VHH binders against FYVE, RhoGEF and PH domain-containing protein tag-77 (tag-77). Designs and how they scored, part 8

Target 1, 198 residues: FYVE, RhoGEF and PH domain-containing protein tag-77 (tag-77), of Caenorhabditis elegans (x5lx76r375to572)
Amino acid sequence: KLHYAAVEFLKVQNNYVQYLKEMAVLYPEYMERFGKRVGRDLLASHNGHENVVLQIKKIMVQILPIHEMLLKEIDKVCSNWDSRYPNMSKTIGTFADFLKCCQPFLDNKADFLNKLLQLRNEDKEFDEATYMFETEVFKRGKKGAVIQQLDQVHQNFMRYKLLMLRYSEYLIDDCDEKEKAQEAIQKLENVTQAVNQK
Below, E stands for the ipSAE of ESMFold2; O stands for the ipSAE of OpenDDE; V2 stands for 0.75 times the mean of E and O plus 0.25 times the DockQ between their complexes.

## First folded at step 2 (VHH; from d07 with K104E; framework vhh_8dlx_2)

Design g1 (at its last look DockQ between E and O 0.01; V2 from the best seeds 0.00; counts 0 for: pae E 13.4 > 2, framework grips, grease 26.1 > 24.2, placed apart)
Fold by ESMFold2, look of step 2:
Structure g1 (fold): chain B 198 residues (1-198), chain A 120 residues (1-120)
Amino acid sequence: as target 1 above (198 residues)
Amino acid sequence: EVQLVESGGGVVQPGRSLRLSCAASGFTFSDYAMHWVRQAPGKGLEWIGNIYYSGSTFYNPSLKSLVTISRDDSTNTLYLQMNSLRAEDTAIYYCARHLSGWYETPFDYWGKGTLVTVSS
């Protein structure tokens, strides 16, 4: 059903914004608090470079407001939903226009993953703090969720493309909303191809 | 019983190519993202890259031009293609399943590894 397909956007975006907040805000704060408790600066420079958690935070705080805006707009669409006048496509199409903001993260994703894995392997207090964060704060995923969260930017593009395709299938043929859905799908396709290329 | 078995390692000359395989069993392989990780003698772990069930891949930027990850869900097999091998690529290569559940390590299951030695 069309309404159910539209509501799925709200669920997906709400989860994604929460992941962004967890990486940009909650994880660095938890590491700081845990570090003070054990007498260490867990966010100190590592191997002569800024700690990878702070590097990730710097990028995530740039994309978070855009996704919070999208969440608000999706929520508005769902809260005012009328199946006679479906209207999700404009919101998703506009979202696709902002996806360039993720490029700095995507360019560095593999390096961030490598640095996180190395730091967890080499610093047992960092590893313990990350594990405790995953179990006490994150709670929403499997162990290693911090690593998975770095993948969420790509996964979110894939999810929105698939959701738009399914939403479009439920629309009445030859209508304005179906045309806008196809435009949004094309924008998401272009971004997905660019991301996979990188 | 989750099992990951790497194969295809051995001694190779610099500049050559090598394809590693990882045979997976004991879980629904097509539902999981999979990773390749390596450890050179006396060094820490280095992440190589991953592949999602959709076929989407991400790579360590330092290795991106040298490696390709693929999967065959019909045979439950993960692959790592390595090109233009250098002596510094000598390492034990592990495949790893994306974490399922609450475990101490970043990934929940690893293979036992396959040794690749690049020497002239």
Scores: ipSAE 0.000, ipTM 0.191, lowest interface PAE 13.4, mean pLDDT 78
Fold by OpenDDE, look of step 2:
Structure g1 (fold): chain B 198 residues (1-198), chain A 120 residues (1-120)
Amino acid sequence: as target 1 above (198 residues)
Amino acid sequence: EVQLVESGGGVVQPGRSLRLSCAASGFTFSDYAMHWVRQAPGKGLEWIGNIYYSGSTFYNPSLKSLVTISRDDSTNTLYLQMNSLRAEDTAIYYCARHLSGWYETPFDYWGKGTLVTVSS
């Protein structure tokens, strides 16, 4: 059970890294390619500001390396797992300090949502391209899936705490790792509170 | 029908290089990101890396071997260049078509694989 809980970190982190890549590369490139096919730059500035897709890309590109590093560390922990000496807490606890990297996205999330909605409403070709991406490539839902998936940054942020709580439940009472897990959870809570207050 | 056919596998000595190919058919290759994955004996699938539309690449940060993924959309071919191969790189290598989503496996189709054996 404990090993399972550890592996869950890996699964979640893998998925999240993929998500970041999709938003940083897959969606923007799809839009670019689509635009080329229709003879338009769908990522052109809109209403005097940088295209929201590129704004999101910029932030995701910054976040991605940090989460890739975490993925590597989680993978190491899982690959060298010894149930007699569980050691996920140190990795997560250390990472908690870097979660602030998501703040720029979280701060601008509402704006990104509004801009995307507006752009889709005002530009039919952009809407069509995004729709096709959602239905044929992204496949995370129907129309609006891209917008809905913007919540994944925040959701994943919260997942770490949940994962640690579950992980901690499988640890033996009074073991060193249990204490470390509690510390990690506390760090995550503190960071979460700090992020939510803004 | 979507088909992916890997080739280029074989027995190689440690330190050598190997280039794998993946021939894609049955879909518009240029419209899909592609992955390389491998499965070592007795182990689960390991993600190696992927390449997107424009050639942007991402690799598993846990990989110890130097790998390069490339693609030729004119020939519908995906490539995996592996350098300085080690015994630990022994595995069946698969190319896979990207499937985005929140799934455990980020691809929907993969080939039958090509075996790479690194041994002295």
Scores: ipSAE 0.113, ipTM 0.544, lowest interface PAE 1.9, mean pLDDT 89
ESMFold2 (binder alone), look of step 2: mean pLDDT 81; pTM 0.821

## First folded at step 4 (VHH)

Design k01 (from c10 with S53Y; framework vhh_7zox_3)
Fold by ESMFold2-Fast, scan of step 4:
Structure k01 (fold): chain B 198 residues (1-198), chain A 119 residues (1-119)
Amino acid sequence: as target 1 above (198 residues)
Amino acid sequence: DVQLVESGGGLVQPGGSLRLSCVASGFTFSDYAMGWVRQAPGKGLEWVSDIYYGGSTGYADSVKGRFAISRDNAKNTLYLQMNRLKPEDTAVYYCATGWYPLEDTFDYAGQGTQVTVSS
């Protein structure tokens, strides 16, 4: 049970890193390749404004390394797991403050959504390229709709506290790890409050 | 069971025209991008043209202005109108679906139809 709770962190983090790579690498690559097929640059700036796909890419590229490091640390915990000496809390607690790296995305999310919807409405080829990308993501067993995927940054940020709460419930009372888990949960709560204060 | 059946190939003189057809079955045709790829004797596969879900089209530089791709979703049929044919257009033409932009490959291709351009 406890071990399953720890492994759930690995699954969630791996899925999120793949999501970040889809937005940072795969989506722009689809736009570039589809653009070459139809003879247009679908990522071109308009009236001096950078294309929204590239704006999203720039932020995702900054977020990705933090989450790749977190994934490696979670993987180390799971690979060396011993339920007699559970140790997930230190890893999550150490990375809690770094999770604020999503703030620039959250600050711009509404603007990105509006720009994506506008481009899809006004540019038929941009819409079709995005649909092709969404279909490919769907074939991989994930949510395909880009507008729904933009919510994954906020949803993932909220998941860490829920995962820590479940993990803590399976810990034996009066063990050192339970105290560390409660400290990590408090740190996650503090980060959540800070992120929600613009 | 996905099937793609090409027809319309044949022998034609340089400057002539041919219309290729591809009848699709076993999937929701209107939801998929469709394309044409060709293989000339002794050469690898060359992408020719594709048409997407919403009707946008793409063409290889070698065929732009000469070929026109179209689809009839009611008939589950893909077409390639080939005009001003050149000897270099001689190839087996394959209908394809489920193209992968990262790998430049397709999920399914038909058996092909031979196009020979010779005087």
Scores: ipSAE 0.232, ipTM 0.640, lowest interface PAE 4.3, mean pLDDT 85

Design k02 (from c10 with S53W; framework vhh_7zox_3; at its last look DockQ between E and O 0.58; V2 from the best seeds 0.00; counts 0 for: pae E 8.2 > 2, grease 27 > 24.2, SAP .682 > .668)
Fold by OpenDDE, look of step 8:
Structure k02 (fold): chain B 198 residues (1-198), chain A 119 residues (1-119)
Amino acid sequence: as target 1 above (198 residues)
Amino acid sequence: DVQLVESGGGLVQPGGSLRLSCVASGFTFSDYAMGWVRQAPGKGLEWVSDIYWGGSTGYADSVKGRFAISRDNAKNTLYLQMNRLKPEDTAVYYCATGWYPLEDTFDYAGQGTQVTVSS
């Protein structure tokens, strides 16, 4: 069970990185390619402001490398796993100090959502392109999946504490790893509280 | 320990209503998206609804317009108002943390509450 919990971190982190890449790279590039095909810049400024897709891209590009680094660390922990000496807590605890990189995204998530909705409503070609991305490339099979991705990014940000809670439940009482897990959980709690208070 | 405890299930006639409740403990409830999933006899888990930060909500197409999800963060409680119930809504309903589409799962869920819609 403990090993399973550890492997779960790997799966989760791998998927999270994918979420981030989709917003940082795949969606913007798709829109650019689509625009070229139809002879229009779909990422042009809208209402005198930078296109929201590019705004999201800018933020996601900043946080993606940090999460990719964590993925590598988690993979190392899992690859070298010894049930007698579980050691996921240090990795997650250390990472907790870097989670603040997500603050700009979290602060602007609602705004991005609104801007995306507005742009899709006001620009039918943009809407169509986004829909095609959602159904053919993003492979979520439904309209609005890109918008929902913003909440998924937020949800995965919060998920680390839940994963650590579960991980801790499988640890033996009074073991060193359990103490470290508790410390990591506290760090994550502190970070999430700080973010949610703003 | 994380705990989710559902209540409010029961037997109702088609067209009837039920309100499910879920009390959460062991984590900061307000920090997380919460939702409901259900499992009908012989079927797999089906996502029903989620409620996110700030009150935004999502619904499965099968329940959209009939079900309403809400939360009271002060009480650490999640709700599901189910109206115009149909026999196909018969299932065990689980309170859960928010759904993850790529994993097709959740982090925590309760023991579930039985909802039976039958004439």
Scores: ipSAE 0.675, ipTM 0.852, lowest interface PAE 0.8, mean pLDDT 93
Fold by ESMFold2-Fast, scan of step 4:
Formats: sequence, structure tokens, C-alpha cells
Structure k02 (fold): chain B 198 residues (1-198), chain A 119 residues (1-119)
Amino acid sequence: as target 1 above (198 residues)
Amino acid sequence: DVQLVESGGGLVQPGGSLRLSCVASGFTFSDYAMGWVRQAPGKGLEWVSDIYWGGSTGYADSVKGRFAISRDNAKNTLYLQMNRLKPEDTAVYYCATGWYPLEDTFDYAGQGTQVTVSS
């Protein structure tokens, strides 16, 4: 039902905020703590270049507050839900443009993947620390492989449109909310097109 | 069920040596990080050393250069070679597995083996 479609936004957004916290906070903490155990700084700069884990952290820290705000707004919609007056579309539409905040990550994703793969291949202690982090993420019920986890940024971006399409299908024809849902879907498509051009 | 059984403790004079052993069962030993933690009388748990599946090792500053951790995956056994022992090394020594880095705790610890360094 319509209400269940709305609640799925909350679940998806909660999961994504947890993912962003894992990449921004948990992964660097695993590197730091394991580094202290083995007597090395696993996050040290190399040839004047910042460590890729810290580069990813910096971007995730910028993205996180926007998604925490979106989470709060989605939660308000769900907590005050009345199927007679559905209102998810305004929230999603309002945040659609701000989802472009992922663009710097997507622009650098290939470089981040290459750097992570290289470090894991060349530095056994870096690889072991990353594996510990991945194991912890897996225990939390998520895919743990960092290389695969970097796809979550693009996948989450695509999920909003799919969730809105499902939500719109449960709305009665010719209602105001259905028009707003179509507007939100169009905004999401425009943002996807803008991001994909780079 | 995870089982960790320590042995090798005892009374030793300052400057002496002991080798602790821990036999593990109930899990795939080679897939897990293993470590040693100790608790001195009236004090909290102190991390001593870890060994990881890739061969990395870590040591607390208090034991660096004196202790050596090793593992035998074929025997499911963890070792701690303790050299140049000091009175400050007196503690119950526990082997442990399933280290949680954020909490600095372990999923499982054995029953412990007593090490006393005294004349």
C-alpha cells in the first residue's frame, strides 16, 4: 500500500545515512586503530598525496548532513502520515537538486577504486585493516566489500526515482499529490542526467 | 562452541622466560585475528599482543622487544614467547579472538593462565 511505499523511503534513507557514517567515520577509525596495533600510520600521505580513505572521508562528510536532513524530513512525513493527504513528493522534490552533492564523489570514483585496489594489493596491513572493517559492515547486514560499497552512492541515487515511481503508482488518478510526484520524478531525472554528463 | 584453552603460566624469576600456549576449537582458526590480553591484580584488562591472518603483529609498548606472538594454523594454537620478564608482567594472561577495534574488546576469551614474576 501507499503508506508502505512511503515507509520504504525511510528505510532506504536510514540505510544510506548508516553507509555514509561507515565510510566517513567507521572506516578511518578501523585504519587508525589497526595502525596503532601494528605500529604504523595506515592513513599516512604518500608522495604528497592524501590517503584515499581520507579523501573519501572528506567527500562523505560533505554529503552526510544533507542526507541526515532528508532523513529527518522523510521521518516527519511518515510519523504524521495520513493516506487521505499523502505528502512525500514535496520532500523528495525539495531535496532532488541537493542530491547533486554526490557528483564530486562520482567524478572521482574510478580514481578512488584504483587507489584502494592498489593499496590493498601493495600493503598487507592496509588490506587486513580494510578486511576487518568489511567484516564489521557485513555483520551489520550489509555488503561489506569496500570496492562494491563505493557503488552505493550511485545505487542510492537511482533508488529515489524507483521509490517515487512505486509511490506514484499507488496514488489515485488526478489527485494533486500525483502531479507533485511526477514533478519530483522529473527533477530526479534532470539531476541524474546532469550528474551522468560528467 | 568457541573454546580457548590457555597453558604455560607459572612462577618465574625476573629476567626469566615463559611460553604461553592457547589451543582453539569451534571456529576456523586461520580466518581469525588472535591476541593476548592480561589482567594484573587490582587492575583492568591490558592488551599485550595481536597476530592477524595476513601475518601482521602488534605489541603493547610495555612488551615490545621482549615478547613474540606466533600461531600454528595446522594445530589451531596461538603462542606468546615471553622473554626478560619483569615483576610488572605479573598477571592472568588470556588468549582472545574476535577483536572489536572500536570498543577495544574481544568476542571470546579463555579462562586464563597465571604468570607470576617474583623472587
Scores: ipSAE 0.336, ipTM 0.701, lowest interface PAE 3.0, mean pLDDT 87
Fold by ESMFold2, look of step 8:
Structure k02 (fold): chain B 198 residues (1-198), chain A 119 residues (1-119)
Amino acid sequence: as target 1 above (198 residues)
Amino acid sequence: DVQLVESGGGLVQPGGSLRLSCVASGFTFSDYAMGWVRQAPGKGLEWVSDIYWGGSTGYADSVKGRFAISRDNAKNTLYLQMNRLKPEDTAVYYCATGWYPLEDTFDYAGQGTQVTVSS
C-alpha cells in the first residue's frame, strides 16, 4: 500500500502538469489559430483590459516550471523506490513553500470565471473556438470543461496535504520518515493559512 | 485519520426520494472536493456527482436533473438528494474525497450505504 500511495503523487502531479500546459500553452495557441481561420483576434482586449485567456496564461506560465520540477523529483523518488526506506516526504516538504505560486490564480479565480463566461456569451467565435478546443485538445468528456476545471488549481494545491495524510497512514510509527511527513503536512498547512489570509 | 460515514439509504418505491448524508472527519472538509460514487449489483464503480470547494457541481448524465449534491461545511457533511428514483439507481452509494477527475479515482471512500429501488 505504501508504494501505491507514493505512486499516487506521481499520477496526480503528471495530470496536473498536463493541465497547466493545456491552459498555459495549448489553449492560447488554439485560440490564435482558430482566430486566424475566422479572421478575428479572439485574444484581443475585452472591455478595455487584457483578454482573460492571456491573464490566465501569464499566471500559469509562472506555476508550470515549478510543477515540472516537482514532477521530475517525484518521478526520481518513485523510480528509485524501496519500501524499506520510504523517502517521499523530503521532496514534498522541500517544495511546499513554492506552492504559494498558485496564490495569484486563487485570488483572481472568481474574476477569471466571470470574464470567461461573459466573453463566451458576448463573442460567438470565442465561444465556438473554446468548444472546439475542449473537444479536440482538452478531452474532458466528464467533470466539465475549461471553465468548470478552474477549480483544479485550488484542488491540486489541497490534494498534496491529503496525499501526505494517506502516505503517512502507511508509515511505521516512530520513524524518521513519519516525522518528515508530519513536517511536510505542517508546511502545507502553513502555506494554506498564508494563502487564505486576505 | 480520514473518515467518511454514509447514511440515509434504504428501500424506496420507484418515483420516490431519499437523502443521503456523509459525515467527514480527519481533514478540513471545506477545503476539499467531495463526491458520490455508486456500485450496482454486478457492475463496477460509477461516478454520480461531485461538488468542489467553491460550490461548482457536476452530475452523471443518468442522474442529472433528479439528484442534487450539496454540502454543509459547518457540519462537515455532504448530502445527496435523490428524487424520482428508478430501479437502475439501486446500488451501494459511497461518499468520496480527494477526487482526481482526470483519473476518475479518489483518495478516500466510506463504507457505503445501500439504496434499493423496488416495487
Scores: ipSAE 0.012, ipTM 0.428, lowest interface PAE 8.2, mean pLDDT 81
ESMFold2 (binder alone), look of step 8: mean pLDDT 83; pTM 0.837

Design k04 (from c10 with S53R; framework vhh_7zox_3)
Fold by ESMFold2-Fast, scan of step 4:
Order: structure tokens, then sequence, then C-alpha cells
Structure k04 (fold): chain B 198 residues (1-198), chain A 119 residues (1-119)
């Protein structure tokens, strides 16, 4: 069902925006509140370097508004849906280049993972606070550990192409939308080639 | 089924000391954060102290330096040692678990134990 394919974009984008808010806002706020509780700043600089939670926050804060805008546009497509005139491809195609906003995160992902693991091993209060965050926020949402959730940026990036491929399968061969879908898929492939972990 | 049973409250003179105890059952005590909250007559709930599974502790500014929280995982028991008590410490003290920092709340509390600081 074509309409179902369009609604799947909305569901995926809502989930990703929620994830970005959890990493940009909720996790740093949780660490700050827990730190105030135990009388210590858990987000303090270490060896003159900014805390990894705040490094992640700074990148996520840049990514979040772009994905909030994409969510609004996907919602407009779904709210005004008419299967006779499908129109998801223009929205995805327009935002394809902006998805490169995740590149600074992907470039630093291995470093972020190593720093989080180091902090959790060396700082018991930081480890405890992170565990409590995972229990209260992530596990209520069935998301799991913070370190495993670092994969969500790359996984979400890959989801757009899969969603567009499924959407395209339900379009008739002789419609403008199928041509636009193929253009959007090509733009997503080009962005994938440009955004490398290496 | 979570059960929290407080004891150790009573009447004490200003400057005195009391030790509160809370016996927990129905969950794996050592895996959970435990805390004390209190409610003075005509006031709202006030967080007093927390202790976490790893041993980290927190205290409200009003009790810092006077109260000490501790736990005995073998006995499933939480303690609050209260020193240099003031009339302002008069309240019903509740043992609590399932604390949520973002919401400033908790899932479970006991029946409470009355502490009265008066001459």
Amino acid sequence: as target 1 above (198 residues)
Amino acid sequence: DVQLVESGGGLVQPGGSLRLSCVASGFTFSDYAMGWVRQAPGKGLEWVSDIYRGGSTGYADSVKGRFAISRDNAKNTLYLQMNRLKPEDTAVYYCATGWYPLEDTFDYAGQGTQVTVSS
C-alpha cells in the first residue's frame, strides 16, 4: 500500500527526532541533575578537554533542527495525502544534501565511543548516572545502551534509501513521481558516498 | 510486590540525634537507588538524601553535613543517621525507590515514620 509507505517515513522521522532530542537535551540534562544530586559536575572537562557528552550534544544540536524541518515536511505530505498524486519524493530529494549534517558525528563516532567507555570505567558516578539514564529514558523506550545508540545516526541515514525504494515499488512506471523517486534515491546514494567513516 | 517499612522515628530535643531504618522487600534491593523524602506539617514533599547502587550519595542543602545515608545490601536495609537535629527537621520521613531526576519523583514509598524535634 502506497499510503502506508508514505506514513512509514513519518514514523521513522518521528522516532529519529526523538532520539536526537534524547542525545542533545535529555542525556546532558540528566547528567547535570544527577551531578547536582551527588554534589559533583559529571560533565566537567577532563585533562583540558570538553566532556564527551557535551561534544556529542554540540553536534546533535546542529543535526536536530534539520530533522525537525524534514519531519514537518513529511507530516505535510502525509496530512494532505492523495494516492492519485503521490508527492513524497520532492521532500526527500530536497533534504538529501542536508543529511550530510551527520558527517561530523560519523567522523568522530569511534572517538566518542572510546571516550564514553573510558569515562564509564574511570568515573563510577558518571557510570551510575549513565546507567540510570539508560534505565529511565532509553529502556522505557526499548532503546538500550547509550554506546549502542551511537549507531542510530548511521542506521537512520541508511533508512531513507530503504524507505524510498519501498515507496518507489508501489508507484506505477508511467508517473512523474516514480522519476522523482529515482532522482531522490540517486541523491541519497551520492550523499552516502560523500559521507564516509574514513 | 514492593514493600518498604520505616522505623526509628520519635521525639528528640534540638541538637539531638536519631537513626532511621527502612527494610525493603519484593525487589532486588542491591540493584536499586534508595532515598529518603520528608513532609513537614503543611508543606510539600522534600527530597532529603539518595544512595545509588555503586555507593554514590546525595544530600539536600538543608541537611548536608548533618545527615548520613547508608545501606546494608545483605539485610535489604536503608539507614539515615540524623545529627544536630533542628525544629525544621520535624516531618514524616519516607523511604523511597525508583527515583527519576528529570521528573523529581519516585515510584515507591513506605508508610513513613514521624520525627518530631521539640523541647
Scores: ipSAE 0.276, ipTM 0.664, lowest interface PAE 3.8, mean pLDDT 86

Design k14 (from c10 with G26R; framework vhh_7zox_3; at its last look DockQ between E and O 0.60; V2 from the best seeds 0.00; counts 0 for: pae E 10.3 > 2, unsure alone 63.7 < 65)
Fold by ESMFold2, look of step 5:
Structure k14 (fold): chain B 198 residues (1-198), chain A 119 residues (1-119)
Amino acid sequence: as target 1 above (198 residues)
Amino acid sequence: DVQLVESGGGLVQPGGSLRLSCVASRFTFSDYAMGWVRQAPGKGLEWVSDIYSGGSTGYADSVKGRFAISRDNAKNTLYLQMNRLKPEDTAVYYCATGWYPLEDTFDYAGQGTQVTVSS
């Protein structure tokens, strides 16, 4: 119900922040450690450009602080939660406009994907290290987890709208919180349209 | 809420092909990642394939090269072309959205369509 819907914001955001840290920190570190084991710098420049893993890291460090701040605010709402006075909508609505921080990543996603695929095709050790990262660190065991993390930036944005819709369903009609929930949903929809327009 | 309706399952011999479809309603289909998961008899859920709003796709190793996921945003429809089917592909196939790959969970799924591969 309403409390479970609010706690779902915390669960989803905590997991997303973890995914961002895995891409921004753990993946580059894993590639460095694997490279030392096999005697190669797997993060060296490729085709005269900075390695794509480091390019992704640079952008992810721009995205991560915004989401860490949102996580802290969601945690505060859940820690002080009283179902008689629900108050998640203001937090989500306040951060909705700042979530455009994903734009630089989305503008470059196709290029990052192509560079990753090219490097994996051309460098056996890079490909093996990426596969092992996906199986050992992501705990998924499925090839392609790095690709899915690239898409999760956009999909997590869409997920905020789904979370707000679910939260709003449990609110009583004609209350201030329901009105704020609809305003937050509209803000998220407007931002979604802006980031989808390429 | 979101509605997802799968179809296209059935009985097929090994080596055969099927095309699954999933019609989505009550949300902006083009904005969301979509995927297929399956559950074989007596087994847990297994991720099969996904396609993201930007067009990126992913496949489980067990189906790569045999299955192809696609979407038609104008028709709000997700597809899974399954070729060279094997008995181990026998399962109930669900389409899903809101997939969380590292948690193996999702926000919404349909009711499923049965695929049976046997001679």
Scores: ipSAE 0.005, ipTM 0.229, lowest interface PAE 10.3, mean pLDDT 79
Fold by ESMFold2-Fast, scan of step 4:
Structure k14 (fold): chain B 198 residues (1-198), chain A 119 residues (1-119)
Amino acid sequence: as target 1 above (198 residues)
Amino acid sequence: DVQLVESGGGLVQPGGSLRLSCVASRFTFSDYAMGWVRQAPGKGLEWVSDIYSGGSTGYADSVKGRFAISRDNAKNTLYLQMNRLKPEDTAVYYCATGWYPLEDTFDYAGQGTQVTVSS
């Protein structure tokens, strides 16, 4: 069970890194490529403002490397796993402060949602390209709905805390790792509360 | 894992025609965009044509009006009908699958089939 809890971190982190790559790389590149097919720049400024896809990309590009580093460290913990010497807490605790890198996205999430909805309503080719992107993502077994997935950044904070709580539950009460797990949980709680203060 | 096997290449005179075929296996062919990309000697990959799972098609400007892409979902087979061939069409032609529109960015490609247009 303890090992399963550790492996669940790897699964969750891999899924989140894939989501960040979708928003930072795949979606903007798809829109650029589809724009070339229809003979128009789908990422051009809209209503005098930088295209929302590019605004999201700029933030996601800053978030992605942090989470790729975390994925690498979680993978090391799992690949060298020994349930007699559990060691996930140090990795999660060390990266907890870096999770605040998503604050710019969360500060602008409502605005991004409104701008995406407006673009999809006003620009038929943008809407078609976004729908096609979502379909391609869905066919490959991933969540494809761009607008619906904007909550992934916020939800990811809660997932780390829940994963650490489950991990801690499987540790024996007098284990040093359980004390380290409680420290990591507290750091995650502090980051989550700071991020939720809008 | 995806398997794509091309056939139909060969030597042809300028102005001639060839039909390339690609037999796909190990994935749900009908759900994915398919296309053709080519590589001339000493050059990079060039997207030639693609076809969406719903049937809409795209063509590179260099082949528009001369090439026709089609698919037979019942046979898991992709086709490229090449007409009025030019020496500049000489290349290894790869069957590919990926995200629509394909361009030169794709998930998988076959081993390729050589097309030589020479007088």
Scores: ipSAE 0.384, ipTM 0.731, lowest interface PAE 2.7, mean pLDDT 87
Fold by OpenDDE, look of step 5:
Structure k14 (fold): chain B 198 residues (1-198), chain A 119 residues (1-119)
Amino acid sequence: as target 1 above (198 residues)
Amino acid sequence: DVQLVESGGGLVQPGGSLRLSCVASRFTFSDYAMGWVRQAPGKGLEWVSDIYSGGSTGYADSVKGRFAISRDNAKNTLYLQMNRLKPEDTAVYYCATGWYPLEDTFDYAGQGTQVTVSS
């Protein structure tokens, strides 16, 4: 069960990195390609402002490397797993110190959502392209998947504490890892509270 | 451990309405996306709706336009207003942390509340 919980971190982190890549790379590139096909720059400035897709890209590109590094570390922990000496807590605890990198995204998330909605409403070609992206790339077949993706990024940011809580439940009381897990949980709590209060 | 307690389920006729509630405890409710999933007889878990911390919502196509999710952070309570209920809506409804679509799962869920739509 403990190993399963550890592997869950790996799965979650893989997905999270995917979410970030989709917004940082796949969506912008898709829009660029689509635009070229239709002979229009869909990522052009809108209403005198930088295209929201590019704004999102800029932020996601900054976050992505950190999460990729975490993914590597989680993978190492899982690959070298010893149930006698579980060691996920240190990795997550250390990572908690870097979660502040998500602050710019979280601060602007609502704005990004609004801008995306507005752009999709005002530019039907942009809307169509985005819809095609949602259906062809996200494979979710749902209009609004891009917006939901932004919410997922936020959700997964908050998820680390929950994962650690669950992980901690499988640890034996009074073991070193349990103490480290509690420390990690506290760090995550502090970070999430700090981020959400802004 | 996170605790989620659902209520509001029951028997209703087709076309009727129900309002589910979920009270959350032992975690910072307002920080997390919350949602509803359901399990019909003989079927697997199905995502119904989510509401994120920022207030954005999502709905399964099967319930879109009929169900409305909401939350009261001050009360640590999640709601699901279900209108125009259909027999196919019959299921145990679970309050859960936000649904993860790629994983097709949630981190925490309640004990569930039975919703039966029958004439």
Scores: ipSAE 0.365, ipTM 0.692, lowest interface PAE 1.4, mean pLDDT 91
ESMFold2 (binder alone), look of step 5: mean pLDDT 79; pTM 0.812

Design k18 (from c10 with T105W; framework vhh_7zox_3)
Fold by ESMFold2-Fast, scan of step 4:
Structure k18 (fold): chain B 198 residues (1-198), chain A 119 residues (1-119)
Amino acid sequence: as target 1 above (198 residues)
Amino acid sequence: DVQLVESGGGLVQPGGSLRLSCVASGFTFSDYAMGWVRQAPGKGLEWVSDIYSGGSTGYADSVKGRFAISRDNAKNTLYLQMNRLKPEDTAVYYCATGWYPLEDWFDYAGQGTQVTVSS
């Protein structure tokens, strides 16, 4: 069971990295290519303000490398797993502080949502391109709604805490790893409370 | 299991015409964008043309006005009518399916059919 709990981190992290790549790379590139096809820049600035897709991209490209590094470290833990010497807590605890890198996104999430909805309402070609992107993602068995995907950043915090709680539950009391797990859980809880403060 | 089978390639003189066909199986053909990409000797893949599931088409600047893409959803078949062929059109032509617009965003490609334009 303990090993199963550790492997769950790998699956969750892999899924989240794929989501970040969709927002940082695939969606902006799709909109750029679709814009070339229809003969206009769908990601153009309006009234001097940067397009919301590019605003989201700027934040996601900063978040992505941190989560790629976390994925690599979780993969190492799972690949060298020995249930007699569990060691997931150090990796999660070390990265807990870096999870604050998504704070700029969370602070602006409501604004990003409103701007995206406004742009989809006012620009029919932008709306069509976004719908087609969502459809392509959906047809390949992945989540498709860009607006719903904005919730993934917040939900990822909650997933880490839940996974650590389940991991800790399978550890024996009084072992060194259990103390490290409790410390990591506390760090995650502090981060989630901070990001939920608005 | 997706399968794309191209045919119709061959040797033609400059100014000639060829019609390529691609028979698709293993997926709901009418739901997916289809296109043609080519690879000339010693060069990378070049997107040639695509057609959306709804019928909208796109063409590379190098082939606009000379090539015409079409599809027959009832027959699961994609076509490329190539007119006024030039030596620089010499390439292996691959049928592809993927994200619209295709460019390099294709999920699957066929085995290819050789087109040689020379005298």
Scores: ipSAE 0.224, ipTM 0.609, lowest interface PAE 3.7, mean pLDDT 85

